VHH binders against Formin-H (forH). Designs and how they scored, part 8

Target 1, 361 residues: Formin-H (forH), of Dictyostelium discoideum (Social amoeba) (q54n00r34to394)
Amino acid sequence: VSLNEIIDLDREFELLLDKLAIEDPIKRKQMQSLPDISKRTLLEQNKADIYRTVKHKGPIESFADVKSVISSINTKHVPIDIIKTLRIHLNTADRDWIQSFLDNDGVQPILNILKRLERNKNRKRKEHSILQWECTRCIAALMKIKIGMEYIASFPQTTNLMVLCLDTPLIKAKTLVLELLAAIAVTDRGHGAVLTSMIYHKEVKKEITRYFNLVQSLKIEKNAEYLTTCMSFINCIISSPSDLPSRIEIRKAFLNLKILKYIENLRADYNEDKNLLTQLDVFEEELSTDEQLNSQQGTQIGIEDLFSQISSRVTGTPSQQELITLMTHFQRMSSSNLGLGVWTLYNALANQLEDELKIHP

## First folded at step 24 (VHH)

Design f04 (from o08 with S108E)
Fold by OpenDDE, fold request of step 25:
Structure f04 (fold): chain B 361 residues (1-361), chain A 124 residues (1-124)
Amino acid sequence: as target 1 above (361 residues)
Amino acid sequence: DVQLVESGGGLVQPGGSLRLSCAASGFTFSDYWVGWFRQAPGKEREFIGAISGYEGREWYADSEKGRFTISRDNSKNTLYLQMNSLRPEDTAVYYCAADKLVGYSLREYDYEYWGQGTLVTVSS
């Protein structure tokens, strides 16, 4: 992708945000942090569907009949080539064809393929991965238009099966899935769907906690594009809700998984990757912003939650021991007859320190 | 061979209670989402509720919330449906279904395995 193309995309996307009257700076920033594919998808969705000119003469003749196409993929054994052809066609088909495809439940056979692949994971991993990828690409093609996106976002089975594709060894496929999920997550209906699907993922994959495998992938995977996309996805699902409590709750899950530690490591290992660093910055900035907001709103953050947040930040750092020492002092104080006066002194000291940090960041 | 066998159906008076069981065999029961459906005469099969395999999370159709309870015993490979405050409109053949990947779907099509059903008749 040429620099010019990137610049053009960003510009067009800004115009789209203006058109959509997205005035909230936080939301705009979030939207700007979307993967490029998500941006393009949104741009395409907002383009007048009427002028979707079939740029590329795909095998239009063989796929003229929607029902025939659906029947061809609604079999127990679907050749990869058929799915590839479908992908190509979906990318070039007009709105009416796509609508007809959706109306005739054309997505279901694709999902059935994905489901079968997931059920049969033990036998032919490479061929299956390719087929899975092609199916995912079909879904991606559908999501390029508004009606397709809406359909996909509203159909829980789609996102459920998509999240299962995150277990594929094909890094491109994983990346694509995350991109698509991110795009879905920023939609009103899609956010809930994605969250639900992550719960589904936990159940099916028997994760210890929600998002566990995802966060672990930040440690395990070495592909910068994937890592960037992964962080982008995480940022999207956290920042999409307009209400602060929801954002805090979602973020908490990631913090509990020690994502900050992984972020630190990623910063160190990928210090020249601007895209990844941007996503890492977004995460940290949004965290900070929401913490500030939360403190201002007097929302009774439970003591336990506060501690968890602090712990997540200091674990694995030299500050961990300092925190332990401090907590030990608090413990002693809490058991003492010193009363409120001691706490007041601690708070005064803390305030002084904060003031100093403001002056000397 | 995968088998699901429902039992516990019968005649019950309005306001009565009934507990259905579904015995599973031929697959790793604990790895499957399992649920209950029913089909009344002349009507389409409808979702009642289901329970996940890993965490045992249960969910219900809106119409059945509070009156029906689904539970499972993985050690016995058995799914249960506790039905309380039964009504004549609850008269149906009750089916258990299983699927490894179905998630929170309410659609019968998404479930791979089905029992033969057990008849529940609610009548005075």
Scores: ipSAE 0.831, ipTM 0.933, lowest interface PAE 0.5, mean pLDDT 87
Fold by OpenDDE, look of step 24:
Structure f04 (fold): chain B 361 residues (1-361), chain A 124 residues (1-124)
Amino acid sequence: as target 1 above (361 residues)
Amino acid sequence: DVQLVESGGGLVQPGGSLRLSCAASGFTFSDYWVGWFRQAPGKEREFIGAISGYEGREWYADSEKGRFTISRDNSKNTLYLQMNSLRPEDTAVYYCAADKLVGYSLREYDYEYWGQGTLVTVSS
């Protein structure tokens, strides 16, 4: 990619941000930190004129013809060539065709393939990785159009299965998945979907904490492009919320995973990589900014909010009992004004949790 | 072979409570999302709630929040559904479902394994 192409992309993207009336500086920075592919995707989505007027550029295959392809995808053994054909078609299809595709649950067979691949992960890894990648590319093709992006962002299963592709040995595929997720995360509905998917990832992969594998990838992986994309994704999910508490909470999860240490190491190891350094700078700058804001607003996450969050997280989990135990200890706190307030909150929470445990023996 | 067997169904009076159980076998129970569905006569099968395998996170249909509680015991390979304040409209066959990758889906299509169901009748 020529320097001029990059400059042009950035310029066009800035114009898009202006057009979208994105005035929040934090949000703008977040958007600017998106991978190029994500930026391009967003630009394409907003080129309303292109998708309305562009007739099918590919071989005039009737939707009926593609339906046969879709139907074939539901078979136990889907040849890679079928998915490749679908990908090619999706990339050249007009809006109406994509709409029809979506309306006819065209995404589902792709998801089914991904699901099957994940279930059979221990078997033929190489062929599976390629197929997984092609499926991801199909999703990417869909996301080039606004209706496709909206569909993908609104369907939790899609993002859930996408995040599972992050463990593929194919670096290009992992990178693509992160790019797509980043693009989704910056949409109005997509941020929640991506966060939920990360929780899903934790569940499926049995991570110790949310984002664990992602952060570990910063330590283990040596591909600069992938690392850059990882950081970009992280920056996107942290900075996407407009409210400071949400950003702080998300970031805290990463901080707890010692991301700052890894950032330090990455700076040392990749001191000449401008793209990676940019993402690292974004992380640190946003951290600093939010810390400053937090100090100014005095908005201490109200104890109530904190407790509510803790409660919501541990309710129905084995940790619920631990929380109750902790709350019981806090009940022993001295009757100071502050202590009484805290005690009251803890007591209320403990009682609530205890009641829930009674229901959930 | 994967097997899900529901139990605990029966006749209950309005306002009563019932606890259903689903015994799972043939797979690593703790690795699966498991959930409850119900199907009333002449109606479509509807999602009640489910619980994740690793952290035990629960999610429910909006209509059932607060009245039904889902829990699991991985040591016993058993899923539970506590139903309180039962109503005649709760009369249905209740199904247990399991899937390793279903996530937070509310769709029956996303679940791979199903039980045969247990009948719950709420009547005075």
Scores: ipSAE 0.704, ipTM 0.886, lowest interface PAE 0.7, mean pLDDT 83
Fold by OpenDDE, fold request of step 25:
Parts: C-alpha cells; sequence; structure tokens
Structure f04 (fold): chain B 361 residues (1-361), chain A 124 residues (1-124)
C-alpha cells in the first residue's frame, strides 16, 4: 500500500467523521484507531450522500456507557445525529457492550422511534425517511452478531415494525429491510416471526391478501438490486420450512398473486442481470421440485388445487384458450357410465402424448 | 381530543354476566387495535384480550378460558367486553386501550390511548 494511498484513506476517513458529526474527542480517537479495513468498510457504507439536507441538531454524546446511550435515545425527540452515532458504535462495539445494550432493553427505544415515525407518516418528510433508515441500520448492526440476531428474531414487535418500513420511498432502505427479514426467516424461530409480521402488515396496510404489496412491487419497481432482494426474500420464506406441506402452502399464496407472470416479465426485462435471474431460477426450480415430491408422496392433491396450479401456469399464455376449450368439453360431459368411458379415453390419449414427448423432447 | 370511556361496570353476583362498553372518540376507530385490560387491587394491570381493526381478529390471554368475548362495532366507535360466569377473582377496574400499530402485543406499554376504567365488583 503506497504512502499516498494511506494518506488518502486517512483524509477520507476524517471527512467521513466530520460528515457523521462525530465530535466527541474520545470517540473520534477510537474511530481513528480502527484498522484500515474497518475504515474502508465505513467509507463504503456511507458513500451515498443522503444527508445533505439534514440539519444537525443536538449534542454528540459519549457512547462509552450503555445506560447513558439508552437514556439518550429513549426520548420523544431524538436527533438523527445520535442515531447515526449509535449505528457507527454498534458496528464497532465488542460483544460485551452489545450484550449489555440488549440486556438493558436498548432495542426498545429504537422501536419506539420507528413506531412514532409510522404514526406520523402523513408528514412524509425526507428527514423522517432518513431517520427510519438509520434506525433500521442500527438493527442491522445488532444482527451482525448471533446474540443480536437471536434477540431481534425473538421479539415480534421488531419484525412488525420492520415490515412497515417496506413502504419507505428510499430504495436502499427497502432493500435493507428485505435483506434483514430474509436473514431472520432462515432461522428456526425467525421464520414464524416473519410470517406473523406479514400478517401484521396485511392488517395495518389493509392489504387484500398477504404479500400483495410485496408481489406488486415486482411489477412496479425497476431497481434490479431491489427486485433481486425481493425474490431472495420470497425464496427464503418459501424454502425455509422442512416439511413439504408448509412450503406448498406458502408458495400457493404467491402463485395466487400471479407471481409467475411477473417472473416471466422480469426474465424478459432483466436478461443480463445474473443475480436476479438466479433468484428467478431458484423459485422455478423449487416449485418444480416440490411438485414432483408431492406427486410421489401420494398426497391426493385436491382437484381444486390441481386446477389452481394449472390455471396459474397457463394464465396470460396462448395455452389459456386451449385450457378453456378443454374445460368447456368437460363441462358438457355426462356423469354417466358413458362419461366415465370418455374420461378413460382422454387419459389414454394423454398418456400416449406423454410417451411421445419422452421420445421426442 | 382522543377519548376512551368505559361503561357498564358495577356490582354483580358470582356466576353472573356483565357487558362492558368502551366508547371511542377523537380518532378513526376502525384503524386501531383495541383491547381490554384489568387491574385488581394490589395487583398489576393484566391483559385480557384485544381485537384488530382491519379483519377484526380477536385474541385473548390464556387465563380467560373462553369466559370473556371481545367484539367491536366500528359504526358506533365502540368496543365491547362480554363477561360470563363471573367470579370474585374477576373483581377489578377494567380499562380499554387503543393503538394503531400495537399488533399482538400483550404489554400495556405498547398501547397509546387509555380509558379511565370502570369498576367491576363480583360479590355475593
Amino acid sequence: as target 1 above (361 residues)
Amino acid sequence: DVQLVESGGGLVQPGGSLRLSCAASGFTFSDYWVGWFRQAPGKEREFIGAISGYEGREWYADSEKGRFTISRDNSKNTLYLQMNSLRPEDTAVYYCAADKLVGYSLREYDYEYWGQGTLVTVSS
């Protein structure tokens, strides 16, 4: 590493500390003593200058004492600078400090801030979105360690308030929330928490069905990273259960929301995005795998469920008309023994076609 | 101003029934989760049950064993608590609470608005 590179890093890092309003001399010295790799990480995390319009208000407190920190954020009006400082500290604090923070209910004041912000959403100020994002980033910092992850996953209010942040106009914030929820969903205790929170989301946002807004975002949003993260989250919540019936049930909700149609559109529009395509492939492959497993286990798929699956696959395709025609023929069919004979003939024909397709793919 | 006003409390004999009402004003009642708490003399306030605003899903504390039923009428901005098979142990001040975002929390701290309470005395 050239001397010039070192000088540049130190300079950039000092500017970052200024930007973050880290004025406490003790904290500043501590930050300056961080390894270069840590400094670079912090610089990368803060490259987006979303704070230009935020006026810095309030004193910068020392974060050496956990109780003092909690007291400083446990107020009705918390300056954004304090939350930013907390975020930075949480990313660099040792395990013991974080444990103490959790033990003293340090997460609750953060949640209270998020709750207040949600209550006052009619005042969509850029400042509120930034504060919400910073709170989310604090949660993210806590989740980097096992004890923090376990705590967050076990506290339903946390995931409830997180899912409400999915409606933020900040694309980075939405993406982060989805990433965090995905991480929680793959844990044993966290999967149920995330599902429950999605029910909560339905109630609070008055969705027609669970996951409605999420699936609609696949249609509306254009950011490839966000779309990838959405699909990743969906894949995580579907694939996490070990039992096949649970996976099928969760997936069914998405299929009913016509997610396959949106997947098709995304493939067409983002054919060069490898990450997004990977997630789309995962969804389709897992669907296929579970269908195969279900057929093998003799689980009598109800006729209605089977039809729903077929309908979901052909809706919006040229095959839809063929299905309608076929169903019309079935509607006219007699329920008599003669009808049974006709059904048998249809099945024989279908078998013959399948055999031919195996020979001539 | 947000107001929650409980009514329907009084003296009732063991085995009797009582229906409490909570009249809400000053906010959009249908958007809020609403619930019932009670506090017996010398005891902490305890959660009884609550009901969601959108789908009207109700849930109860494990201790209620089906004796209590919560319902709401959004057209009247009113929350109800039907209490059956009352016991002396049910003697308490009953409170209604409301919050827009509380979800399935059982903690009193999570509710934003509270009534003044109504006294229910179960005695022979």
Scores: ipSAE 0.829, ipTM 0.932, lowest interface PAE 0.5, mean pLDDT 87

Design f08 (from o08 with Y54W R57K)
Fold by ESMFold2, look of step 24:
Structure f08 (fold): chain B 361 residues (1-361), chain A 124 residues (1-124)
Amino acid sequence: as target 1 above (361 residues)
Amino acid sequence: DVQLVESGGGLVQPGGSLRLSCAASGFTFSDYWVGWFRQAPGKEREFIGAISGWEGKEWYADSEKGRFTISRDNSKNTLYLQMNSLRPEDTAVYYCAADKLVGYSLRSYDYEYWGQGTLVTVSS
């Protein structure tokens, strides 16, 4: 978290205490000593002033009964205020209530809302985006505790419908979805689900290649928090597997989309954003480390794969012309009467250079 | 306006083969995941296999690997199921199903459109 986020939280919480007329100095001090997560929870509960704007407390009073709640959201026409009330309740409910909600298949109606939004294009885009946002926040609330996280990560269709929400124009909804997908992707069982859902996204949106829209968003979107979260998600899906071949294969998809060019542009445009720069550094450092490991383990790589990897890294950078020049040398020398001896000489020189660079970085 | 019509069911001897067809209409066939389910007498409907919309990627229930082949012909709006090495326990009503958003789910709950079914009986 940043100092500005901490200062903003304390200021907003002070305003909430003023609004609730909590004037007793001892009680006020006690409330100000609450953990930041508790302060954010109380702020979210009062953000739209739902308790003050709801003159009739019928839906809130019925939220103690899990089956009644599920019935109220398992309809064709769920008012957004009911979803907002559910989100608030999910953030404050005890573990037993959450367990009962999961046991009665309460996640499925939330997913059905998301599915209907994808099928029905006649609704106003603002209404769609806000409803997607609130459904995503309900999922986030369930993921705050271990039983909810494990259930959500394994529930059928969850990650599929979450990735479709990445197409929303509401940047904070996009950002939250990526945060949630990253949290799922770092788990052993959730990683595969997230990868499969990106293939699903490709199919539904008719992308030429998977991750295309995600990588394009690094150029299109200008919000630094989104860009940082997007790069963090990409880093998470690449780095979560413990085995080198899996990391190389996942990273290859992004390298083929020329992500290194996007990273270079982001470094130039956001040269003072430490959080984003850190995520860009992670991507490049992990790439370099895995290349070194791959070379040391003698992994068999076809010449086409190697060329694709090299081309993906240099196209659009200053190094492109140097690579062309080097390839021209290889082309000329491949016709040499030295035959295999040419390649042996190039390899010996390259090894000597690399040894020198290790000693004198 | 969406319609799925299965055909090709019938009586076949154990060890035999049978090819089922599912004719689709009322939607852009290439946009939909389509698949096969079956329901044996007294049992729940179970997933056999499915094929994706644009790329035609197939996947199957683990129990049916190797004996059944699913395919689609987008120019004819038709889904096929080739069944080989049939056994008496394969006796069931076979259904085709379609959905625009089901993805790689194996759940019948996730499919929106269903055919009427075609009976396959494996008996000597």
Scores: ipSAE 0.401, ipTM 0.764, lowest interface PAE 3.2, mean pLDDT 82
Fold by OpenDDE, fold request of step 25:
Structure f08 (fold): chain B 361 residues (1-361), chain A 124 residues (1-124)
Amino acid sequence: as target 1 above (361 residues)
Amino acid sequence: DVQLVESGGGLVQPGGSLRLSCAASGFTFSDYWVGWFRQAPGKEREFIGAISGWEGKEWYADSEKGRFTISRDNSKNTLYLQMNSLRPEDTAVYYCAADKLVGYSLRSYDYEYWGQGTLVTVSS
């Protein structure tokens, strides 16, 4: 992708944000941090004639009859070529055709394929992965149109099966799934769907905690594009809610998984990757912003939650020992006869330190 | 072969209680989402509730919240449905269903395995 193309995309996307009257700077920033595919998807959804301009370079087999197409994919054994053809067609089909496809439950057979593939994962991994990939691409094609996006976002089974595709060995497929999920997550209805699907993922994959495998992938995967997309997805699901408590709650799950440690490692390992660094910055900045907001609003963050947040940041760092020392002092003072006075003094000192940090960042 | 066998159905008076059981065999029960459905004469099969395999989290249809309780014993490969405050309108054939990937779907056709059902009749 040429620099010019990127610039054009960003510009066009900004115009879209204006058109959508997204005035909240935080939301705009969040939207701007979306993966390019998500941006393009949103742009396409808002373009009236997008499918007319796609010059099909390849022989499109006549998928003129929607019902016939659906019937062809609604079988127990669907050849991969049929799914490929469907993908191609979905990318070029007009709105009416897609609408008809959706109205006739054309998505369900695709989902059924995905479901079957997931059930049979133990046998033929490579062929299955390709078929899974093609199915995912079909979903992606549908999501290019508003009606398709809405349909996909409103159908929990779709997002559920999508999240299961995150276990694919195909890095491109994983990346695509995350991109699509990110796009869904920024929609009002889609955010809840994605969160629910992540719970579903936990159940099906027997994760210790929500998002565990996702966060672990930040450690395991070495593909910069994937990592960037993964962080983008995480940023999207955290930042999409307008409600501060909701953002805090979602973020807390990631913090508990020690995502900050992984972020630190990623910064070190990918210090030249601007895209990834941008996403890492977004995460940290939004964290900081919300923490500040939370402190200002006096929202009674439970002491335990605060501690968890602090602990998550310092664990594995030289600061951990300092925190332990500090906590030991707190423990001693809490049992002292100094009463409220000692805490007041601590707070005064803390405030002084904060003031100093403001002067000498 | 996968089998689900419901039991515990019968005649009960209005206001009474009944506990249904579903014995599962032929698959790893703990890996499956399992749920209860019922079908009254002339009506469509309707979702009652289900329980997840990993965390064992149960959820219910809105209409049944509070009266029915779903539980599972993975050691016995058994799903239970405790029904309280039964009403004549609860008269139906009750089915247990299982699926590995169904999630939170309320749709019967999303479940792969089904029992033969057990009849519950609520009548004075």
Scores: ipSAE 0.836, ipTM 0.935, lowest interface PAE 0.6, mean pLDDT 87
Fold by ESMFold2, fold request of step 25:
Structure f08 (fold): chain B 361 residues (1-361), chain A 124 residues (1-124)
Amino acid sequence: as target 1 above (361 residues)
Amino acid sequence: DVQLVESGGGLVQPGGSLRLSCAASGFTFSDYWVGWFRQAPGKEREFIGAISGWEGKEWYADSEKGRFTISRDNSKNTLYLQMNSLRPEDTAVYYCAADKLVGYSLRSYDYEYWGQGTLVTVSS
């Protein structure tokens, strides 16, 4: 008989006495003086009642009945304690229960809660943010197993309502949403859904351009875990496509938002945060790698497109004036009677310069 | 408070054209995604196309692309559906729908407000 077995018996028996409302001190002392075998017998006779007492006492009577659980959350007014209880159960339920939950459209009520919170003009209150947080954690729990992840990644409106949660003041909720969206974005059909949801976010929140609020958050937010997750998400949506043109197009949106200036500031402000610095390095290294690949593939890129790419990186920096001076030289020499020879000479000089920089950095 | 009223339905010969209107009231029209659905006898409601609130981005069911054009006139709070090259299988009751948060969903479940519908009959 171990000490743990003794403690478990005493604890379970105290719980039984509480459940049976035996509050008389004399009666409780009499019951506590029973032999261990008698206590175990009484516990076995009342086992169903003890399990009901240990469970959450809200409107949900049993988590074994999936339809009852879904009915309790498929209402206009869902108490946050019910959502918290659901979250805990989703993290511990067996696969068959989760499959039944998905098969009975259990995700839709969770999304309906998020939708109602967005329709409420007072959505910034602490209670609303915590409810958004708990709903997001329910989605996260479903995504921890394969059948849940596959369902969530393909379920209608999921990513739309998730991106609207990015406006919450709860930094841990913002961080979780970005983590979940990144996980969805690496799936075959989830990447497009995430990109489309960012357009949806722009329209619902009347953003200036897609990703504007996301990039602005790199300046506004001070939490290093959030900043790392945000940069990781940005890197994820850029890098997930296998084809170079898609990666270039997605990255262009962030370059036009001047993300390189935000990265520069983050390096200065968080110079000892290895995780954040790694994500900043990934962005810049992937940019350089894809620019090199683009040059080597001999893409028939137009002059206007190439200039746009260069301009977006240089405008607003000290290099802007130097580029203007260089372009003025090009403009003057483009009318030279040397014709093609001008450009051949400029290319030769550029190659020589690049060779010199490799040797003598 | 919100009201959607379709008009412009009627009888038309195959190959003909018809323009449906949906007059909206009781909400800020430019804040809502608005779209068209149809329901043929004995069938489920079917998405036709929708247009976003203030940016005017439009999208269509794959089967209807090219024949139908959705548009909006914010000065009149009116949604339009231009249907060309009509076929007998286009015979249905046509509904307009609106929602503030539906986004690019094709599901009728996601639309909060519905009109009463207007009948379009395409018959020889």
Scores: ipSAE 0.316, ipTM 0.727, lowest interface PAE 4.1, mean pLDDT 82

